# Miniprotein binders against q6w4x9r395to579: the designs that were tried, part 26

Target 1, 185 residues: q6w4x9r395to579
Amino acid sequence: GHCSLEGGSFVTTFDARPYRFHGTCTYILLQSPQLPEDGALMAVYDKSGVSHSETSLVAVVYLSRQDKIVISQDEVVTNNGEAKWLPYKTRNITVFRQTSTHLQMATSFGLELVVQLRPIFQAYVTVGPQFRGQTRGLCGNFNGDTTDDFTTSMGIAEGTASLFVDSWRAGNCPAALERETDPCS

## First folded at step 19 (miniprotein)

Design sj23
Fold by ESMFold2, fold request of step 20:
Structure sj23 (fold): chain B 185 residues (1-185), chain A 89 residues (1-89)
Amino acid sequence: as target 1 above (185 residues)
Amino acid sequence: DRLRKIARVLYWLAAVLLWEAERAFEAGNFEEAFELAEEAGELIEYLIKLAEEAIKEGDTDPQTEELLKKAEKLAKEVERFIAKVAEEL
């Protein structure tokens, strides 16, 4: 399965459902029992202009009981608060420069993250088939059905991206703004 | 400046750890809440030192001072939360 964070505000879920939102917060992209040590992948969005309606991805965070990896748009990579030179390897995770404009986080547990650093910071999440039906977060539930990809952290399928995105905030932040509610784009 | 860029990352991580600590507290996992909040506090202390060092090295970007203000506010939130968790331990 593939999930993408593009253009500063666009998301395409594992089931290929596109949506956009504007918000300043950290959001849970992916939770799954397939991620070891209570792992979760998160995305940090921040203001990219003079108003809240202009927000973009600024970092991706992988948290577990053992690793706390952050990859920022400024090409800073940290684990547990310490800056690292690439390539960087832990027990299950390797972070390396894939190309002059892309970094990759590869794992032994079926998660792959590729970030595009330039011209715009974008992220591409790939999970193996073992994750099917076992994901939660902004990347959807990976069940092959786009009509319930907007399932909130409470387990409620919503019809709008705004309510869905707000439920996945990992911080005390303002509600996300959505200019369009089209579930497919 | 590299120091400011690292400090920003530490700020985002600390904020997430505090949020996770709050969720652990609401779930009754008070030991976990305490540990996460202490880690957030350590990250904040370190990021403040990095931002101050960036200023000493000539960083004039107003984002650095803004980060310091946000970090100090977050530090107070973490201190208040740790005190709250300690009553449950």
Scores: ipSAE 0.819, ipTM 0.914, lowest interface PAE 0.7, mean pLDDT 87
Fold by ESMFold2, fold request of step 20:
Structure sj23 (fold): chain B 185 residues (1-185), chain A 89 residues (1-89)
Amino acid sequence: as target 1 above (185 residues)
Amino acid sequence: DRLRKIARVLYWLAAVLLWEAERAFEAGNFEEAFELAEEAGELIEYLIKLAEEAIKEGDTDPQTEELLKKAEKLAKEVERFIAKVAEEL
């Protein structure tokens, strides 16, 4: 399964459901029992551009009881609060520079993260087939049905991205906005 | 400046750890809540040192002062939470 976080605050779920939101918060992208040590992948969004309402991805976070990895748009990589030079390897996670513009976090448990640093900070999440039907968060539930990909942290399927995104906040943050650009504006 | 960029990362991580500590507290997992909150506090102390060192080394970016203000506010929230959790241990 593939989930992407692209410029303009666009997200495409594991079931290929696209949506957009603007919010200044950390959000849970992916939780699953397939991630060891209660692992979760999160995305940090912050204000961007000229408009106060627009936000963009600034970092991706992998947390478990064992590792606390952050990869930022400024090319800073930390684990457990300590800055690391690449390549960086733990028992089951390797972070390395894939190209001059891309970093990769590879794991032995079926999660792969690739971040594009330039021209725009973007993230691409790939999970193995063992994750089918066993994910929750902004990347959806990976069950082949796009109509329930907006399932909240309380297990409620919502019809709008804003309610869904707000439920996955990992912090005390303002509500997110769901906004389409007007071609005439 | 690299020091400021590292300090920003530590701020985001500390905020997430406090949030997770709060969830652990709500679930009755008080030892876990305490440990997460202590870790958040240590990250905040470290990031403040990094940001202050960046200023001493000539970082004039206003984001560095803004980060210090946010970090000091978060530190107070962490300290209050730790005191709350300690009552349940």
Scores: ipSAE 0.810, ipTM 0.908, lowest interface PAE 0.7, mean pLDDT 88
Fold by OpenDDE base, fold request of step 20:
Structure sj23 (fold): chain B 185 residues (1-185), chain A 89 residues (1-89)
Amino acid sequence: as target 1 above (185 residues)
Amino acid sequence: DRLRKIARVLYWLAAVLLWEAERAFEAGNFEEAFELAEEAGELIEYLIKLAEEAIKEGDTDPQTEELLKKAEKLAKEVERFIAKVAEEL
């Protein structure tokens, strides 16, 4: 399954459903029993301008009981707030520079993350087949059905992105704004 | 610029940790909630120091001051939460 966060506010789920939102919070991208140590992948969005529609992805966070990794445009920060030199390696996770503009987080448990740093901060999440039907968050449920991708954290299927996205907030933040636009536009 | 950037990242992380702490608390995992909140508090203190150092070194970006303000607010929230959790320990 491939999930993408592109263009600052566009998301394509594992089931290939595209949608757009504007928010300034941290959101859960991926939760799954397949992630060890109660792991979760999160996306941090912040204001990039004056209007509510001027929001962008600014960081990706992997959080588990053992690992805390924040990948931002400028820094990779782990655990107690130390900036790490790349490559950074833990027991099951390696963060390294893939290209001049791309970082990669490789794992032993079937999660791969590629982050484009420039010109636009973007993220690409890949999960193995073992994750099918076992994912939740903004990347969807990876069950081959696009119609139920907007399932909230409470298990309610929504027809619009706004309530769906808001349900996956990892913090006390303003409500997200919905705008249905092709992420490739 | 670098110090501010690091501080901002730490703020995001601290906020998430507090959120996780709250979830732990709601689940009745008070010890975990406490630990997560303490960690959030430590990060906040660290990022405040970084931001202050940035200012001392000549960072005049309004974003740094805004970050400090936000961090201080978050620090208070964490402290209140820790106090709440402590009552359940």
Scores: ipSAE 0.522, ipTM 0.802, lowest interface PAE 1.0, mean pLDDT 91
Fold by OpenDDE base, fold request of step 20:
Structure sj23 (fold): chain B 185 residues (1-185), chain A 89 residues (1-89)
Amino acid sequence: as target 1 above (185 residues)
Amino acid sequence: DRLRKIARVLYWLAAVLLWEAERAFEAGNFEEAFELAEEAGELIEYLIKLAEEAIKEGDTDPQTEELLKKAEKLAKEVERFIAKVAEEL
C-alpha cells in the first residue's frame, strides 16, 4: 500500500483515494497492530501563509514505546531532543539520506517512509501486504475499498474529509477545513 | 536559525507526547501517562532553553518569541496534567 502527502494539503490513501484538507495540527497517518510497540506514524501540518487555507506539511513523526523520530525539512530529531547526523539507526529503524533532497526511513517491520525535503515538503508511506485491512488514520484502511477510507477514529464512516481528518487529530488544534480542488491540477 | 528550528520540532513532539499521555490516562494507564507527560515536560524545558539561546545569539524572528509563548503555555498544561495523574498513582 502506498499513501502520499503532496502539495502541502493533498493526501492519497493506501486505497488510492485522493482528498484535500487544510489543518494546523498533528494527525495520525497510520496506526496498525503490525507496528511494533504501539507504533504510529503522524503528520504535522502548520500554517504556511496568512490565510486558513495556507497550510502545509512540515514534519513527519514516528512514535512508539521505544522510538520517537521527527523528520522535518531541516532536522531529524530523536528521543532525547538531539539532532542526529545521518544515518541514524535504532533497533528496527534506520533513517538515512537517500538523495540531496530526500530522506528515507526504513524499518524491519514493513513500513517505509520517503520524505522529499525540497522544494515542497512531501511524504510517501509504503506498507507491506501484511498491513492489508489493518491500518487506520489519514492513509485509510488499506482494504481495497475507497468508499470507507474516511472511517473516523471511532469507526464511523464520514462523508467529508474535514470530519474524517479531525477525528485523527493528535493534539489540541483548530478544526480542519475542506476545500474542493482537483489534486491533479 | 538552527536552534529555532530544532526548538520548533521539539515543540511538536512535546505536544503529541502530551496528547498520548492524555490517551493513556483515559485508558487507565496512569504510569504510562505520567512518564509521557514527564518526557513532554523535559522536552519543553529544553526547547525553551534553545529558543532563549537563539535570541541571545541574535535571533530577531518574531516566530521565536511566539514559540516561547506557546512553549510556556504548553509547559503549564503539562504541569497541570502531571498533577492530575499523580492523584491516580
Scores: ipSAE 0.546, ipTM 0.813, lowest interface PAE 1.0, mean pLDDT 91
Fold by OpenDDE base, fold request of step 20:
Structure sj23 (fold): chain B 185 residues (1-185), chain A 89 residues (1-89)
Amino acid sequence: as target 1 above (185 residues)
Amino acid sequence: DRLRKIARVLYWLAAVLLWEAERAFEAGNFEEAFELAEEAGELIEYLIKLAEEAIKEGDTDPQTEELLKKAEKLAKEVERFIAKVAEEL
């Protein structure tokens, strides 16, 4: 399954459903029992301009009981708040520079993350087949059905992206705004 | 500029840690909630120091001051939460 966060506010789920939102919060991208130590992948969105519609992805966060990794445009910060030089390696996770503009987080448990740093901060999440039907968050449920991707944290199917996204907030923050825009336009 | 950038990242992490602490509390995992909240508090203190150092070194970006204000607010929230959790331990 491939989930993408592109163009600052566009998301494509594991089931290939595209949608757009504007928010300035941290959101759960991926939760799954397949992630060790109660792991979760999160996305941090912040204001990128003066208008409410000018929001963008600014960081990706992986959190578990053992690991805390924040990948931002300029810095990688780990468990104790220290900025690390790459490559950074833990027991099951390696963060390294893939190209001059791309970082990669490789894991031993079937999660891969590629982050494009410039010109736009973008993220690409890949999970193995063992994650099928066992994922939750903004990346969807990876069950091959696009119609149920907007399932909230409480297991309720929503018709709008904004309510869906808001249900996956990881903090106190304002409500997300839905904008129906074709990512290819 | 680097110090501010690091401080901002730490703020994001601290905020999500507090959120995780709250979830742990709701689940009845009070010890975990306490530990997460304490960690959040430590990060906040550290990021405040970094931001202040940045200003001392000549960072005049308004975002740094804004970050400090946000961090102070979050610090208070963490403190209140820790006190709440302590009652359940």
Scores: ipSAE 0.548, ipTM 0.813, lowest interface PAE 1.0, mean pLDDT 91
Fold by ESMFold2, look of step 19:
Structure sj23 (fold): chain B 185 residues (1-185), chain A 89 residues (1-89)
Amino acid sequence: as target 1 above (185 residues)
Amino acid sequence: DRLRKIARVLYWLAAVLLWEAERAFEAGNFEEAFELAEEAGELIEYLIKLAEEAIKEGDTDPQTEELLKKAEKLAKEVERFIAKVAEEL
């Protein structure tokens, strides 16, 4: 399954449901019992424009009882608060430069993350088939049904992105905004 | 400045760890809540040191001062939370 964070504010779920939002917060992208040691993948969004309502992806975080890995748009990689040079390897996780513009975090437990650094900081999450029906968060539940991909942290399926996104905040943050775009020109 | 960039990462991590500590507290896992909050506090102390060192090395970016203000605010939140958790231990 594939989930993407593109254009600073766009998300496509494991079930291919697209949406966008703006918010200054850390959000849970993916939780699953398939991630060891209570692992979770999170995304950090911060102000990206003059308006306080414009935000974009600035970092991706993998957090478990063993590892606390952060990969930032500034090309800083840390584990447990300590900066690391690439390639960097733990027992189950390897972070390396895939290309001049891409970093990859590969794991032994079926999670792969590819981060595009330039021209825009973007993230691409891939999970193996063992994750089917066993994911929660902004990347959806991976059950083949887009109608319930907006399931909140309390288990409530929402029809729109705003309450869904707010429920997955990992911090004391302002409520997320669903920014209107002009779909026609 | 690499020091400011690292300090920003530490800030985001500390904020997440405090949030995790709060969830542990709500679940009644007071020892876990305490441990996570202490870890967040250690990260904040370190990031403040890095940001101050960046300023000493000539970092004039206003984001560095803003980060320091945010870190001091977060440090106070962590201190209050630790005191609350200690009452339950």
Scores: ipSAE 0.792, ipTM 0.898, lowest interface PAE 0.8, mean pLDDT 87

Design sj7
Fold by OpenDDE base, fold request of step 20:
Structure sj7 (fold): chain B 185 residues (1-185), chain A 89 residues (1-89)
Amino acid sequence: as target 1 above (185 residues)
Amino acid sequence: DRLRKIAKVLYWLAAILLWEAERAFEAGNFEEAFRLAEEAGELIEYAIKLAEEAIKEGDTDPQTEELLKKAEKLAKEVERFIAKVAEEL
């Protein structure tokens, strides 16, 4: 399964459902029992301009009981809050520079993350087949059905992206805004 | 600039950990809530220190000051939450 966060506010789920939202919070991208130590992948969005509609992805965060990794545009910060030189390796996770503009997080448990740092901060999440039907968050449930991708954290199917996205907030923040724009436009 | 950026990351982490602590508390997992909140506290205090250091070193960016204010606010929230959890232990 492939999930993408592109163009600052566009998301494509594992089931290939595209949607757009504007938010300034941290959101759960991926939770799964397949992630060890209660691991979760999260996305941090912030204001990129003056307007409420000017929001962008600014960081990706992997959190578990054992690991804390933040990939931001300028820094990679780990468990003790220190910026690390790459490559960085933990028990099951390796973060390294793929190109001058791309970082990669490789794992032993079937999760891979590629982050484009510039010119736009973008993220690409890949999970193995063992994750099928066992994912939740903004990346969807990876079950081959796009119609139920907007399932909230409480297991309720929503018709709008804003309500869906808000349910996956990982912090106190304003409500997300939905725009009906085609990410391919 | 670098100090501010690191401080910002720490701020994000602290906020997430506090949120997780709150969820743990709601689930009745008070020990876990406490652990997470304490960790949030450590991170946010470090963020504050870095932001202050940045300012001392001549960072005049309004964003740094804003971050410091937000971090201090979050630190207070964490402290209050820790006190709340401690009552349940």
Scores: ipSAE 0.590, ipTM 0.836, lowest interface PAE 0.9, mean pLDDT 92
Fold by ESMFold2, look of step 19:
Structure sj7 (fold): chain B 185 residues (1-185), chain A 89 residues (1-89)
Amino acid sequence: as target 1 above (185 residues)
Amino acid sequence: DRLRKIAKVLYWLAAILLWEAERAFEAGNFEEAFRLAEEAGELIEYAIKLAEEAIKEGDTDPQTEELLKKAEKLAKEVERFIAKVAEEL
């Protein structure tokens, strides 16, 4: 399964459902029992232009009880708050430069993250088939059906991206009213 | 500007750890909430120091001042939360 974070705040889920949102917060991209040590993949968004509706991806974070890896738009890579040289390896995770414009986090548990650094900071999440039907977050539930990919953190399938995205906030951040995910509001 | 770049990462991580500490507190895991909040506090104080040092070294990017203000606010939030958790220990 493939999930992408592109062009500012565009997301395509594991079931290929595209949507867009705007917000300045950290969001849970992926949680799954397939990730060891209560692992979760998160994305940090911040404003990127003059309009308050312009936000873009600024970092990707992998958290577990053992590791707290941050890969930033500014090419800073840390684990547990300490800057790391690449290639960086733990028992289960390797972070390395894939190309001059891309970094990769490869894991032994079926998660792969590729980060495009230039020209635009973007992220591509790949999970193995063992994750099918066992994911939660902004990347959807990976069940082959796009109609319930907007399932909130409370288990409610929503028809709008804004309510769905708001439910997956992982941080103290600005109120939802600063988000402009509905052009008709 | 390298100091600002590292300070931003520390800020984001501290905010996430505070969020996790709050979830642990809601679950009744007060010792875990305390440990996470203390770690968040250490990270955010370091982020503040790096942002202040960047400004002293002549960083004029408005992002650095904005980061410092956000980090100072987060530090107060962490401090209040640590006090709250300590009452349950």
Scores: ipSAE 0.712, ipTM 0.856, lowest interface PAE 0.9, mean pLDDT 86
Fold by OpenDDE base, fold request of step 20:
Structure sj7 (fold): chain B 185 residues (1-185), chain A 89 residues (1-89)
Amino acid sequence: as target 1 above (185 residues)
Amino acid sequence: DRLRKIAKVLYWLAAILLWEAERAFEAGNFEEAFRLAEEAGELIEYAIKLAEEAIKEGDTDPQTEELLKKAEKLAKEVERFIAKVAEEL
């Protein structure tokens, strides 16, 4: 399954459902029992301009009982709140520079993350087949059905992206705004 | 600029941890809530220190001051939450 966060506010789920939202919060991208130590992948969105529609992805966070890894545009911060030089390696996770503009987080448990740092901060999440039907968050449920991707944290299917996205907030933040936009625009 | 950037990351982490602590509390996992909140507290205090250091070193970007304000606010929230959790331990 491949989930992408592109263009600052566009998301494509594991089931290939595209949608757009504007928010300035941290959101759960991926939660699954397949992630060890109660792990979760999160996305941090912030204001990129003056208007409410000017929001963008600014960081990706992997959080578990054992590991805290934040990948931002300029820094990689780990468990102790220290900026680390790459490559950074834990027991099951390695963060390294893939290219001059791309970082990669590789894991032993079937999660891969590629982050494009420039010109736009973008993220690409890949999960193994063992995650099928067992994922939750903004990346959807990875069950091959696009129609139920907007399932909230409470297990309710929503028809709009905004309510879906808001349900996956990891913090006290303003409500998200949705705008259906052609990803090619 | 680097100090501000690191401080911002720490702020994000602290906010997430506080949120998780709150969820743990709601679930009745008071020990976990306390642990997470304490960690949030440590991170946010460090963020504050870094932001202050940045300003001291000549960072005049208004974003740094804004971050400092937000971090201080979050620190207070964490402190209040810790006190709340402690009553349940």
Scores: ipSAE 0.607, ipTM 0.843, lowest interface PAE 0.8, mean pLDDT 92
Fold by OpenDDE base, fold request of step 20:
Structure sj7 (fold): chain B 185 residues (1-185), chain A 89 residues (1-89)
Amino acid sequence: as target 1 above (185 residues)
Amino acid sequence: DRLRKIAKVLYWLAAILLWEAERAFEAGNFEEAFRLAEEAGELIEYAIKLAEEAIKEGDTDPQTEELLKKAEKLAKEVERFIAKVAEEL
């Protein structure tokens, strides 16, 4: 399964459902029993301008009981706020520079993350087949059905992206705004 | 600039941890709530320290001052929450 966060406000789920939103919060991208130590992948969005529509992805965060990894445009911060030299390696996670503009987080448990740092901060999440039907968050449920991807954190299927996205907030933030996907963006 | 950027990351983490702490509290997991809140407190204090250091070193970007203000606010929220959780332990 492949989930992408592109263009600052576009998301494509594991089931290949595209949608767009504007928010300035941290959101859960991926939760799964397949992630060890209550692991979760999160996305941080911030204002990139003055208008409500001027929002962008600014960081990706992996959190578990054992690991804290933040990949931002300029820094990779781990543990208690230490900027680490790459490659950074834990027992089951490795973060390294893939290219001059791309970082990769590789794991032993079937999660892969590629982050494009510039010119636009973008993220690409890949999960193994063992994650099928066992994922939750903005990346969807990876069950081959696009119609139920907008399932909230409470297990309710929503018809709109805004309510779906808001349900996956990891903080006290303003409500997200829904917009149509623009393939030209 | 670098200090501000790191401080911002720490701020984000602290906010997430506080949120998780609140969820744990609502679920009746007071020990976990306390642990998470304490960790949030450590991170936010470090964020404040870095932001202050940036300013001392000559960072005049208004974003740094704004971050410092936000971080201080969050620190107070964390402290209040810790006190609340402690009453349930």
Scores: ipSAE 0.589, ipTM 0.835, lowest interface PAE 0.9, mean pLDDT 92
Fold by ESMFold2, fold request of step 20:
Structure sj7 (fold): chain B 185 residues (1-185), chain A 89 residues (1-89)
Amino acid sequence: as target 1 above (185 residues)
Amino acid sequence: DRLRKIAKVLYWLAAILLWEAERAFEAGNFEEAFRLAEEAGELIEYAIKLAEEAIKEGDTDPQTEELLKKAEKLAKEVERFIAKVAEEL
């Protein structure tokens, strides 16, 4: 399955449901029992223009009981708060420069993250078939049904992106601003 | 420049760990809440040191001063939370 964070504010779920939001917060992208050691993938969004209604992706974070990997738009990569040079390897995770503009985090547990650094910081999440029906977060539930991809952290399917996105905040943050999926809005 | 960039990452991670510590505390997992909050405290103190060093080295980017203010505020929040968790241990 594929989930993408593009254009500073666009998300496409594992079931190919697109939506757009703006918010200054950290959000849970993906939780799954398939991720070892209570792993979760998160995205950090921050202001990108003259007003707080203009936000974009600034970092992607993978957390587990063992690893706390941050990859920032400034090309800083850390694990457990320590800056790392690439390529960087742990038992289950390898982070390396794929091209001059892309970094990749490959894992042994079926999660792959590709980060585009330029011209715009974007992220592409790929999960293996073992994740089907077993994901939660902004990337949706990967069950082949787009009508319930906006399932909140309380397990409630919402009809709008705003309530869904706000439920996945990992912080005491302002409510997100839902926008049309039009790239110019 | 690089000092500010690393400090920003440490700030984000510390904020996330404090959030997780708060969730652990609400779930009654006080030992886990304490460990997460202590780690957040170490990260944020390091972020403050890096931001201060960047300013001393002549970093004039307004984001660095903004980061330092946010980090100092977060450090106080972490300290207060650690004290709260310690009462439950």
Scores: ipSAE 0.813, ipTM 0.907, lowest interface PAE 0.7, mean pLDDT 88
Fold by ESMFold2, fold request of step 20:
Structure sj7 (fold): chain B 185 residues (1-185), chain A 89 residues (1-89)
Amino acid sequence: as target 1 above (185 residues)
Amino acid sequence: DRLRKIAKVLYWLAAILLWEAERAFEAGNFEEAFRLAEEAGELIEYAIKLAEEAIKEGDTDPQTEELLKKAEKLAKEVERFIAKVAEEL
């Protein structure tokens, strides 16, 4: 399964459902019992343009009981708050520079993350087939059916991306819609 | 400046850990909430030190002062939360 975080806050789920949102918070991308040590993948979004409604990905975070890896748009890579040189290895995770513009986090547990650093910060998440039907978060539930990919953190299927995205906040942020100041047309 | 960039990462991580500590507290997992909150406090204190050092070394980017203010606010939130958790231990 493939999930992508691109450009102007565009997301494509593991079931190929595309959506866009505007928010400045940390969000849960992926939770699954298939991730060891209570692992979770998260994304940090912040303002990216001249208007308050433009947001983009600024960091990807992998958290577990063992590791707290952050990869930022400024090319800072940390584990447990300590900056690391690449390639960086743990027993089951390797972070390395794949090309001049891409970093990769490879794991032994079926998760792969590819981060594009330039020209814009984007992320591509791949999970193995053992994750089918066992994911939750902004990347959807990976059950082959796009009609319920907008399932909230409370397990409720929503019809709009904004309610779905706001339910996956991992922080004390205002709701994404409330942070926007769109001018009237 | 690299100091500001690292401090920003530490700030994000500390905020996430505080949020997780709050979830653990609401679930009644007070020892876990305390552990996560203490880790968040260590990260945010380090973020503050790095942001302050960046300013001392001539970083004039307005984002650095903004980060420092946010980090000091988060540090106070972490301290208040730790005190709250300690009442349940």
Scores: ipSAE 0.803, ipTM 0.906, lowest interface PAE 0.7, mean pLDDT 87

